# VH-VL binders against Mitochondrial import inner membrane translocase subunit tim50 (timm50): the designs that were tried, part 25

Target 1, 142 residues: Mitochondrial import inner membrane translocase subunit tim50 (timm50), of Dictyostelium discoideum (Social amoeba) (q55c70r191to332)
Amino acid sequence: PGGKKYTLVIDIDALTEITKTSKYPTLYKRAGLDFFLDHLRKDYEIYLYFNGNIPQNKYEQLQFKIDTNGKYFTGLLYPETGIKERNQFSKKIEMLDRDPSKVIFIDAASPYDHPNVINIGKFKSNSKDKLLIELLPVLESF
Key: E = the ipSAE of ESMFold2; O = the ipSAE of OpenDDE; V2 = 0.75 times the mean of E and O plus 0.25 times the DockQ between their complexes.

## First folded at step 23 (VH-VL; framework fv_enfortumab)

Design za1 (from x03 with heavy chain M108F; at its last look DockQ between E and O 0.50; V2 from the best seeds 0.54)
Fold by OpenDDE, look of step 23:
Structure za1 (fold): chain C 142 residues (1-142), chain A 121 residues (1-121), chain B 107 residues (1-107)
Amino acid sequence: as target 1 above (142 residues)
Amino acid sequence: EVQLVESGGGLVQPGGSLRLSCAASGFTFSSYHMNWVRQAPGKGLEWVSWISYSGSYTYYADSVKGRFTISRDNAKNSLSLQMNSLRDEDTAVYYCARETTDWNSYGFDVWGQGTTVTVSS
Amino acid sequence: DIQMTQSPSSVSASVGDRVTITCRASQGIYSWLAWYQQKPGKAPKFLIYAASSRQSGVPSRFSGSGSGTDFTLTISSLQPEDFATYYCLQYNRFPYTFGGGTKVEIK
């Protein structure tokens, strides 16, 4: 399954800010996102997770805006029918045919506390943001 | 004028095949997601299939999955629906419908006139 | 799949009446709901998007509300041209799903 050591699932809201005020969505990348993803893809199988507030018909466009060359993400994940908030983590795991102990989730907002879940908050465009750079050493230490 | 025109409907026997086409004009076809929606006689609307603007992604209703194939030729401004292994329950008026590109104004804003598919022995 | 339960299936009303149509989703779909009007022998017409925003050219007597699972289409004062069948559509998740429809007919 890819030959990667770990699987990384990242909520899109943790990586980007999407404005819904214009005809076409504007996507702002968290600072260092390209470097972050490019570096981690060496050891991680990376999935982009779309939360429930993003309709599936927008997935391709949004993915393209983040990963234009299609080199970062192994695939896309999104909520399935019947997912409840308290069971969201379990459902996310079920979306992957991977060892749960080797799956790490980077969430924008997760009510589930788990050692494999890293909550970094929803990204708001900020030129001073350096969270991904700070997170990189942590992910490399696993 | 923005327009969608379906064609290809007709009478076919169960187990048969039919290919529907939808010709788009008056807009940049390659910028829009497209859908097929059908309506059985005297019944409600049923979404059938979706294809992304690039054609890279497709989705199907469970009722047609494995039997129908949606495709598009952006160079020809054409949408297609290949229907195989047709069943009686596939009898319906088939519409092609354009999705809006506006993030907040999403919906099927343009429809064709529909083409009738009748599956009967 | 997300089921859309639309009610009522039919309603008899007179010109000038207030008509309310409801659509309930089997799970939360946020505001990703649209309403359509269809007249006999015609393709559906796009009325309201994102639950509450009217499409260009749609009369102000049509309004939508709701979020999450419960949505409502309201015709404040029914006009002769409003007698038709109305459908809700969720486009939050594939497969897209329509409501069963509501036929608004003359009393």
Scores: ipSAE 0.512, ipTM 0.847, lowest interface PAE 1.0, mean pLDDT 91
Fold by ESMFold2, look of step 23:
Structure za1 (fold): chain C 142 residues (1-142), chain A 121 residues (1-121), chain B 107 residues (1-107)
Amino acid sequence: as target 1 above (142 residues)
Amino acid sequence: EVQLVESGGGLVQPGGSLRLSCAASGFTFSSYHMNWVRQAPGKGLEWVSWISYSGSYTYYADSVKGRFTISRDNAKNSLSLQMNSLRDEDTAVYYCARETTDWNSYGFDVWGQGTTVTVSS
Amino acid sequence: DIQMTQSPSSVSASVGDRVTITCRASQGIYSWLAWYQQKPGKAPKFLIYAASSRQSGVPSRFSGSGSGTDFTLTISSLQPEDFATYYCLQYNRFPYTFGGGTKVEIK
């Protein structure tokens, strides 16, 4: 029950980089990722957004690597679908059952047009990157 | 050796129910997504349903949504398909197939022999 | 749902012929397209994934190409064991969908 006041939709490319050099690719988490998500889940419903070039059969494996114990994400989204339940995707993201003014996108690029978008760029695993931690005060001011 | 064996097919009247099983051996079952694929007599392949390696996610073809339920028991290395409200058009050979979870590849690389479901009055 | 239109539905060919089979997706699926071979009374055999990558043990005469919506399977020199029905499968999004099949038969 009980929707939080706000919903956060975060592009997977803003949180991680995947190195695809082996059968079992390495997923690199952006610095402060676990602290960021654990802090925000107290007041936000958090959805993980997949870009269109990831086949749907990889979503659970990626979610598991980011949120092993299932405590961060309320659900998963991708360009062609929205959400209704954690174990099911609806058709398109514009069908999200939430007040659009209370949905905030954390984006890595400009793939989706939404008025409440914060673009922090794609994460590269070799960068000095504290952007997630710097974003916390902004998100807490809501 | 890696093997999948379907069972539970048979003759049933329209509106009836059947439960198909697929027994897996020779591999780590919980590391693979699983699929049901069917083929009506003289027809092409039709994907029916998918269940993720953990069992947490399922998907269905539109033609079977609400009537069929896929499930798996990773402790018993078994896959199931509960089929309710069966129709004439559900008559087919039903295959189970494992799907690789390898990041850089894809494949229904091992299939069972199939089990035949016939729906007629 | 993504429709896969496969053509031709059948082709008559002789041993040694080059055979080309196409699949067209109703919307973009990137390269997430597989090809399967099926002989009568048998389960399908996996040939190609990611549009162009051959599965281990598949002869080099089989090749796949394409991206987006248009995909091709080519058998460069048909062998007696290649007479079968071929199917494409898109696996980008659920529901997964097969093409209607192409029967390659002896002329």
Scores: ipSAE 0.606, ipTM 0.866, lowest interface PAE 1.0, mean pLDDT 84
ESMFold2 (binder alone), look of step 23: mean pLDDT 93; pTM 0.947

Design za2 (from w02 with light chain R54L Y96W; at its last look DockQ between E and O 0.48; V2 from the best seeds 0.00; counts 0 for: pae E 2.1 > 2)
Fold by OpenDDE, look of step 23:
Structure za2 (fold): chain C 142 residues (1-142), chain A 121 residues (1-121), chain B 107 residues (1-107)
Amino acid sequence: as target 1 above (142 residues)
Amino acid sequence: EVQLVESGGGLVQPGGSLRLSCAASGFTFSSYHMNWVRQAPGKGLEWVSWISYSGSYTYYADSVKGRFTISRDNAKNSLSLQMNSLRDEDTAVYYCARETTDWDSYGMDVWGQGTTVTVSS
Amino acid sequence: DIQMTQSPSSVSASVGDRVTITCRASQGIYSWLAWYQQKPGKAPKFLIYAASSLQSGVPSRFSGSGSGTDFTLTISSLQPEDFATYYCLQYNRFPWTFGGGTKVEIK
């Protein structure tokens, strides 16, 4: 589907920091995010995963802040309700009609170990962050 | 003053159509997601439809999906609900409601006083 | 869809009484629950968001608690102006769904 080799699911907290200010949220992108997404979209279907801390009515605004031109993300994913930690990965896979062996998850926090899951931690604004650039070779090796 | 004013309600026969409008004032309308919520006589609240601030995304309750269409004109500060194939069970007071834009405050904070739709033969 | 079961459907109470209303979701909704107050012939009023946060201007006698599937609205000391119908609302996933409502009546 789509001619892409793999599917990439990325937790929004792994890519951005959202500050809960009084009126409008401020979204900070991890350094190199645009380059990272632009590069990977050649071989990956990229899905933005909104974790349970974000209400669904905020998805459009947040997606727009990350991908203003709508060129990076194939779609959006969000958690199913009532999921236990040990079932998180399986439930995420069920959200996609894709071969699980070809789905890569980039998580801000992962309670499980799986070869297709890469935990890069929750992003906090840091101008010296190089994690996405360092991750590119790994994702290209698949 | 922040205000929402519904209009367009009335009596209509089953199978008929009606278009509701909601006029917004006192705030930057284009910055807010909007909702329609209805309440049948003597009954509880029922969410009907949602539209994003830009109008790019819409959601509907299953009870109205395929029959109702929510839209907005941000230039005119107007929200609309086109109701087709009306049924008796669509009889209700229809409210337009604004969602909060605050990141930590989620809900419908401003409501109109409602407009009454009666579907009856 | 997520169903919200609200209880009781009605409660009779006196001024000064402690009133407790419960709302149960058919599945986990984290803390994405709001409470509304509605008086006859009026539009609903926004009371609580995120299960336990009071909206600006809401008296402190109102409180919300809970997460996951079970939620509670509490009025610590009922006042004359509190006689109304209360609704919970889940906004975890579309479609938004209200509870059936709880009418707080004068005993």
Scores: ipSAE 0.560, ipTM 0.863, lowest interface PAE 1.1, mean pLDDT 92
Fold by ESMFold2, look of step 23:
Structure za2 (fold): chain C 142 residues (1-142), chain A 121 residues (1-121), chain B 107 residues (1-107)
Amino acid sequence: as target 1 above (142 residues)
Amino acid sequence: EVQLVESGGGLVQPGGSLRLSCAASGFTFSSYHMNWVRQAPGKGLEWVSWISYSGSYTYYADSVKGRFTISRDNAKNSLSLQMNSLRDEDTAVYYCARETTDWDSYGMDVWGQGTTVTVSS
Amino acid sequence: DIQMTQSPSSVSASVGDRVTITCRASQGIYSWLAWYQQKPGKAPKFLIYAASSLQSGVPSRFSGSGSGTDFTLTISSLQPEDFATYYCLQYNRFPWTFGGGTKVEIK
């Protein structure tokens, strides 16, 4: 694609489910996750978004389970960065100097109607949906 | 024996610099997040800085941001704190502390003996 | 930044007393609160994580409770070795912040 570089922000719950019953939790990946991220990282900056109720010192461990070689994610975001403030992208996000029209948010848990927000629902580990693969044409058309 | 040993404390003038080191032994250093915590004379604990087990992420208290740099060398089992532009309020005992990476717990469970930094105007 | 208000600043108590220490966060921190004990001239000792989970080797007379903004450390029957200063620490978001401390003194 010959346009400007875009930024993709993805809620961790759209990509994975984590069991809470283990001292060493198991992370289940949504179908097509590795292909999806590897394909898009060529043209996108990709940020992993953490919803609430996870203390900040656990973020690197979760990122490592998804992106073992550190190739997918440019960085991490969380609710206090204000990206979903008033159901809009905020100037207070960690991605300062980015055009809001060039920032796409893949959301899981919050009903959030905005042209740059795509809600694909919270991943359940027993699901075999193809939603990540179905998103590729949409994201390549931006 | 699990052990943390701080070094590098001393007397410095305001505006000066000092590098603290923390030598780790008796455990797999690269499996633990690390912290610096300080305590001014007669005062409570103040968290200073944190570095993730891989070294990829660092965070600082607002009082030291831009002046202090935390780093680690996992091959040498060492943690460092570079302190620049020192001020009177930086006078304290500085502790290094390891922090568990267990998913279902949190704690600075092993602390060093502390090293004293005195900034004298 | 999240401020932690710890009260009281000191408690005068006798062996066998029930001692209660309170910590309040300036905003919600879920259950991501820890408690530490510090004796004079020593480094702090880790007691409780996740507001109520007791660290291995900590006596069962220590307990923690609370969620959101209001948290409590309780010593059900004070022992001679419990005379110390106690600190809460929030670890929900950086920067980590300690409470101001509560000194438990012999009456």
Scores: ipSAE 0.433, ipTM 0.770, lowest interface PAE 2.1, mean pLDDT 84
ESMFold2 (binder alone), look of step 23: mean pLDDT 93; pTM 0.946

Design za3 (from w02 with heavy chain S52H; at its last look DockQ between E and O 0.35; V2 from the best seeds 0.00; counts 0 for: pae E 3.4 > 2)
Fold by OpenDDE, look of step 23:
Structure za3 (fold): chain C 142 residues (1-142), chain A 121 residues (1-121), chain B 107 residues (1-107)
Amino acid sequence: as target 1 above (142 residues)
Amino acid sequence: EVQLVESGGGLVQPGGSLRLSCAASGFTFSSYHMNWVRQAPGKGLEWVSWIHYSGSYTYYADSVKGRFTISRDNAKNSLSLQMNSLRDEDTAVYYCARETTDWDSYGMDVWGQGTTVTVSS
Amino acid sequence: DIQMTQSPSSVSASVGDRVTITCRASQGIYSWLAWYQQKPGKAPKFLIYAASSRQSGVPSRFSGSGSGTDFTLTISSLQPEDFATYYCLQYNRFPYTFGGGTKVEIK
C-alpha cells in the first residue's frame, strides 16, 4: 500500500465545513488540519472520502482547497450507491484494495460501531476546536 | 449576452479525425466547468466529456474514452473536442454546455446551437 | 456506470392535463438529478436541479420530486409550449448519464 503501514480514510465533513449558500462554496478547515495531515502522511496512506452530500463535479475544487499542493491525499473515495446502513463499512472497505485490519475510517457520522472507525462528528466552524490535535496522538500510537 | 457557438462539424470517414470548437462570450469563461453533449439523429442526449474550469481535470464517457480529448484555452475563451478514430455511432449533433457554478445546481444552463458531425463511408 | 430508465417513452396529452414522467436510477444517486426540456432543432433547456429545485424562470407548473433511485417530473397543467421531449440527468457520478427521454405529444 504505497509503502505505508496503514490506510486512513477521512470523511470530508469530518475535516471541513463547506458552506453551500453562495455561488462558490467556502471551505473552512478544522484547526490544525494541515499539521494533522502532514504528520500522518508519514505512516498513513490517506484517502479523502466524499460523502453523498457532494456530487462528483465538486470533488476537484474541494480537494484543491484542502490539499493545494497535492501532498496529503493518496486518492479520493466516493460513496457507494444503493448500500444499506448496516453494510456501509463493508462497502467502504471494498473501495480499497487493502487489508481491512489496517484501514482506519474517520467519519463525520457513522451509523455503526467498529474498532477501525473513529467518529469525530461533522465539523462546524469553531475557533476553539482542537479535536484533530487530540486525535493525532491516538493515530500515532497504532 | 451569454453565448456559446460550436463549430468544426462536418462529414468524415470512419477512422478519421475532427476537431470541434466552442467559442464562449458574455461571461467569465475561466470560472466555469464545461461539457460536451451529443445527440444522434432521432435519439436521446448523451454526455460526452467534462472539463474543470482550470483545465486540469477531465472526464469522459466510456464510449469515447481514448479517442476523444477535451481541452480549453481560457485566454481565448475556447473549448475544444479532438475526435480521433471516429465511428459511425459518433454521428450526432454536438453541443457545448456551460455548467453552473452554484453549489447545489448542476445545470448545463447555457448551450450552443450545436454542430453536426457525420461519420459515413 | 449509473443507468437512468425513463418512462414513459412517449405520452399523448391535451392542454390542461397533468403529465407525470418518471426516472429510475440503477443505483442510489441521492438528490443529484436534473430535468431538461428539448424542442425539435433546439438545445436542451435546464428545468430542475437537485431533484426538486426549479431553475430561475421556469414556470411553477413544473415540479420535481424524489430521492435515491426514483424521481418524478410533473407538469401540473400542460400548456401549448410544453409539448417537447424531456430528459433526466444524473450528476452524482461521472460519467453523467441521461434518461432515454419522454416525448410529450399533443393528443
Scores: ipSAE 0.546, ipTM 0.866, lowest interface PAE 1.0, mean pLDDT 91
Fold by ESMFold2, look of step 23:
Structure za3 (fold): chain C 142 residues (1-142), chain A 121 residues (1-121), chain B 107 residues (1-107)
Amino acid sequence: as target 1 above (142 residues)
Amino acid sequence: EVQLVESGGGLVQPGGSLRLSCAASGFTFSSYHMNWVRQAPGKGLEWVSWIHYSGSYTYYADSVKGRFTISRDNAKNSLSLQMNSLRDEDTAVYYCARETTDWDSYGMDVWGQGTTVTVSS
Amino acid sequence: DIQMTQSPSSVSASVGDRVTITCRASQGIYSWLAWYQQKPGKAPKFLIYAASSRQSGVPSRFSGSGSGTDFTLTISSLQPEDFATYYCLQYNRFPYTFGGGTKVEIK
């Protein structure tokens, strides 16, 4: 428990695309990302889910571009290695230590057998969809 | 020809200092992360330090943290390792190794020949 | 820190034998493991990246497999030039860590 009623686990690929052919990795944010996270952090614990498509150290080097002031994410969730919260690492990832009925997964693999999984699809940087904004009423109704 | 050449090794007393250099050629040095890896006589490989391609971020093994400083000069295609407060256990061959920055994730693909550091009382 | 346990520490084999070397990570590292070959007095040579992908110029008798915590390097038909020590490296998370090495000796 982080003191808030609900926990949100969001796959980084639902929020961003990082170029894989550039000399310098470029992070592209899905439309409405900052508004989405800033609005929801007030009522949600938010974990950024790492799916292992690139080495973990490369995500950690770029996560500051998503959350510059460290105010959105409660922690980073690495399904195969553990969870990082406030610079502390734990291997107890499969527990998450939260009531499963109060955890909502966005595009991330759920360890639970329940319907609290929302799929909005991986973000492509050439897309200007509004799916993050369209999710807000649903997530605010909890 | 992609090449890394280390230099600056030698014999030092415990508590002494050395600065190692690694000269890069045959590739765009500023496009690669760089590592130092060492190997004590008759022992395995030990990762020592890493530096971002920009030079702005560094990481160290706990065994050298606070004593060693990795740096790079992208204008001169050179990598350096400043080693202070040397101990007997720092005796090793020191290799520089480049690391790809693309997202294909090769790890350390090109290594230098190594330079020998001997710390002896 | 992620500890890499490599086994066996040494193996003696004949030319033509299949040799299997394992590395076990203390935590999951997905597929972010590399294999290196080192001959006496030489720098390590890059063989395998991302657990199973061969570097250009590496003979097809070398293969890597595994994900998560358990990884294997296989030499399907040992050749005289394969006498060397082999190391795994996890490069998923800092600090990067090597296995202890496996010395392959020709009988």
Scores: ipSAE 0.287, ipTM 0.734, lowest interface PAE 3.4, mean pLDDT 84
ESMFold2 (binder alone), look of step 23: mean pLDDT 93; pTM 0.951

Design za4 (from w02 with light chain G28R R54L; at its last look DockQ between E and O 0.64; V2 from the best seeds 0.61)
Fold by ESMFold2, look of step 23:
Structure za4 (fold): chain C 142 residues (1-142), chain A 121 residues (1-121), chain B 107 residues (1-107)
Amino acid sequence: as target 1 above (142 residues)
Amino acid sequence: EVQLVESGGGLVQPGGSLRLSCAASGFTFSSYHMNWVRQAPGKGLEWVSWISYSGSYTYYADSVKGRFTISRDNAKNSLSLQMNSLRDEDTAVYYCARETTDWDSYGMDVWGQGTTVTVSS
Amino acid sequence: DIQMTQSPSSVSASVGDRVTITCRASQRIYSWLAWYQQKPGKAPKFLIYAASSLQSGVPSRFSGSGSGTDFTLTISSLQPEDFATYYCLQYNRFPYTFGGGTKVEIK
């Protein structure tokens, strides 16, 4: 545990989409991403989860595009940590060595039964969703 | 023209050290990951080490961890492999290879000619 | 670490033959597998990435397929310049690992 009260773990697919419509694909950030992370980092340790379908040689490029100045994320989590099984966050929260009541997961997967997971769906760059901004009051109220 | 040129190979006794260099030209070196790949005489390819485009991340094959150090100097367009505590099984041709960083693709698409390291008593 | 089992170790074939080479990963690597061609005394040449995507300039007689753990490289009609050793490489996780190689020889 750090000096921050809460822990937030976010699947990268909940935050970004990469278009493949050109020779030079573009990473799109979900609306309000920078505002969301900048506000929460004051009270949250924030971890970015890379799913297993992302080869390890892309991690630095993705982290740089999302957090260019290295200010948002406390750290990174990988499939090897065991924090996800069958594309769902594990219910064994004690493996993080944190107070379970203060750990929140944000996932892109279809909703599933987990007391600490907020499923917001995979970001599609052609949508106008405001889900990250709408989550701020909830996450700041803890 | 995109080119990679290795140098620094030679004969070394077991336990010795050797530093390989790879000079890059014709492309933006700092935009590519770099690899060392080796091939022992009569044997297959063995991946040795990787360094990210910025130099911030490095990875090694288990057979060389703790003995080899990959580094890059993006100002000088050079890649290096410091090899310490050399063993007979390190005898090989060593290739440097650039690795694409394109979003939709992968490839060690340009290789050097290789430099030969021989470890024998 | 991910072991890559490549087979066969060698194959004898004639010009015009269809040649199939397989690689099996010891754990799931999704589609993150590449194929390389190497001739004696030369550096490897990049052929295929992402299991099935053909690198620019590679003849269309080369194709790759597979996902998960089982992968194949197919040469639909072998040409004289295709006699070489072929290697698969998994690049999903470090350490990267090559298969043991398949030598394609003239019959």
Scores: ipSAE 0.575, ipTM 0.849, lowest interface PAE 1.3, mean pLDDT 88
Fold by OpenDDE, look of step 23:
Structure za4 (fold): chain C 142 residues (1-142), chain A 121 residues (1-121), chain B 107 residues (1-107)
Amino acid sequence: as target 1 above (142 residues)
Amino acid sequence: EVQLVESGGGLVQPGGSLRLSCAASGFTFSSYHMNWVRQAPGKGLEWVSWISYSGSYTYYADSVKGRFTISRDNAKNSLSLQMNSLRDEDTAVYYCARETTDWDSYGMDVWGQGTTVTVSS
Amino acid sequence: DIQMTQSPSSVSASVGDRVTITCRASQRIYSWLAWYQQKPGKAPKFLIYAASSLQSGVPSRFSGSGSGTDFTLTISSLQPEDFATYYCLQYNRFPYTFGGGTKVEIK
């Protein structure tokens, strides 16, 4: 798997706020996102996860706004058909052909507790946000 | 005037190939996703294929996957559908339809007149 | 794949009647549902998006409602030009899937 030690799956709502009031989606990045992703991509295979509430026809536009040069994300993940709330984690794992013990999920609002899941909450635009910078040392310690 | 015009339909034998084209005019073609939708005689609408505005992403209905290829040339304002290994069940009117890339709105809001594909021995 | 079950398959109605068409998704599609109108020999016409948003130029007698899995298209007072076949479309996930269609015909 590209020689990466771990696989990181990150919910888009954990990284960005998407404004739906304009003709084109406006995406606000959580503070330090570029640095966060650029740093972690050295050791992590990073996937961007889209919630079910986001239609697939928007994925390219959103991905481009986050990763314009296509250097951060290895791929995109999204809910499979038939996924139920209580089985979301298992289904997410099944989306990847990776060792589950080496898959870490950063979720905006996970309905489940798991040692491999880090809930950082849905991002709302905030200039004082520093959560990603605080999280980086934790992810580097693995 | 915003317009889509399909062409390339015709009669073909099973196992044959056909290439459909859709010419766009009156709008910024490269700003829209594009679809192919077909309708068998006396039947409902069936989504066939989708291509993103840049052409980087494509999706297909299972019924045509591996046989049909959607492509676009944004410089020429053209959409294409290469259809190989055609089957009787592929007989239909084929529509090209643009899909908005607006965030707060969606729609296949502009359709061509359709081009008829008939697969028969 | 997401299956869209549309009902009824046909309905006979008179001018002035209230017509209701339903569409049920096999799984949650949130509000990512569109409605189209098609007349014989013509391409479909875009009516409603995001389950309840009326496309520009569409008469206000058309309305859409619902979220999740159950959706409804309503024509409050059927007009002569409304006799046609209507289709729902989910665009939450690929493959896109249409409902089976509902033919609204004159009684």
Scores: ipSAE 0.629, ipTM 0.871, lowest interface PAE 0.9, mean pLDDT 91
ESMFold2 (binder alone), look of step 23: mean pLDDT 93; pTM 0.950

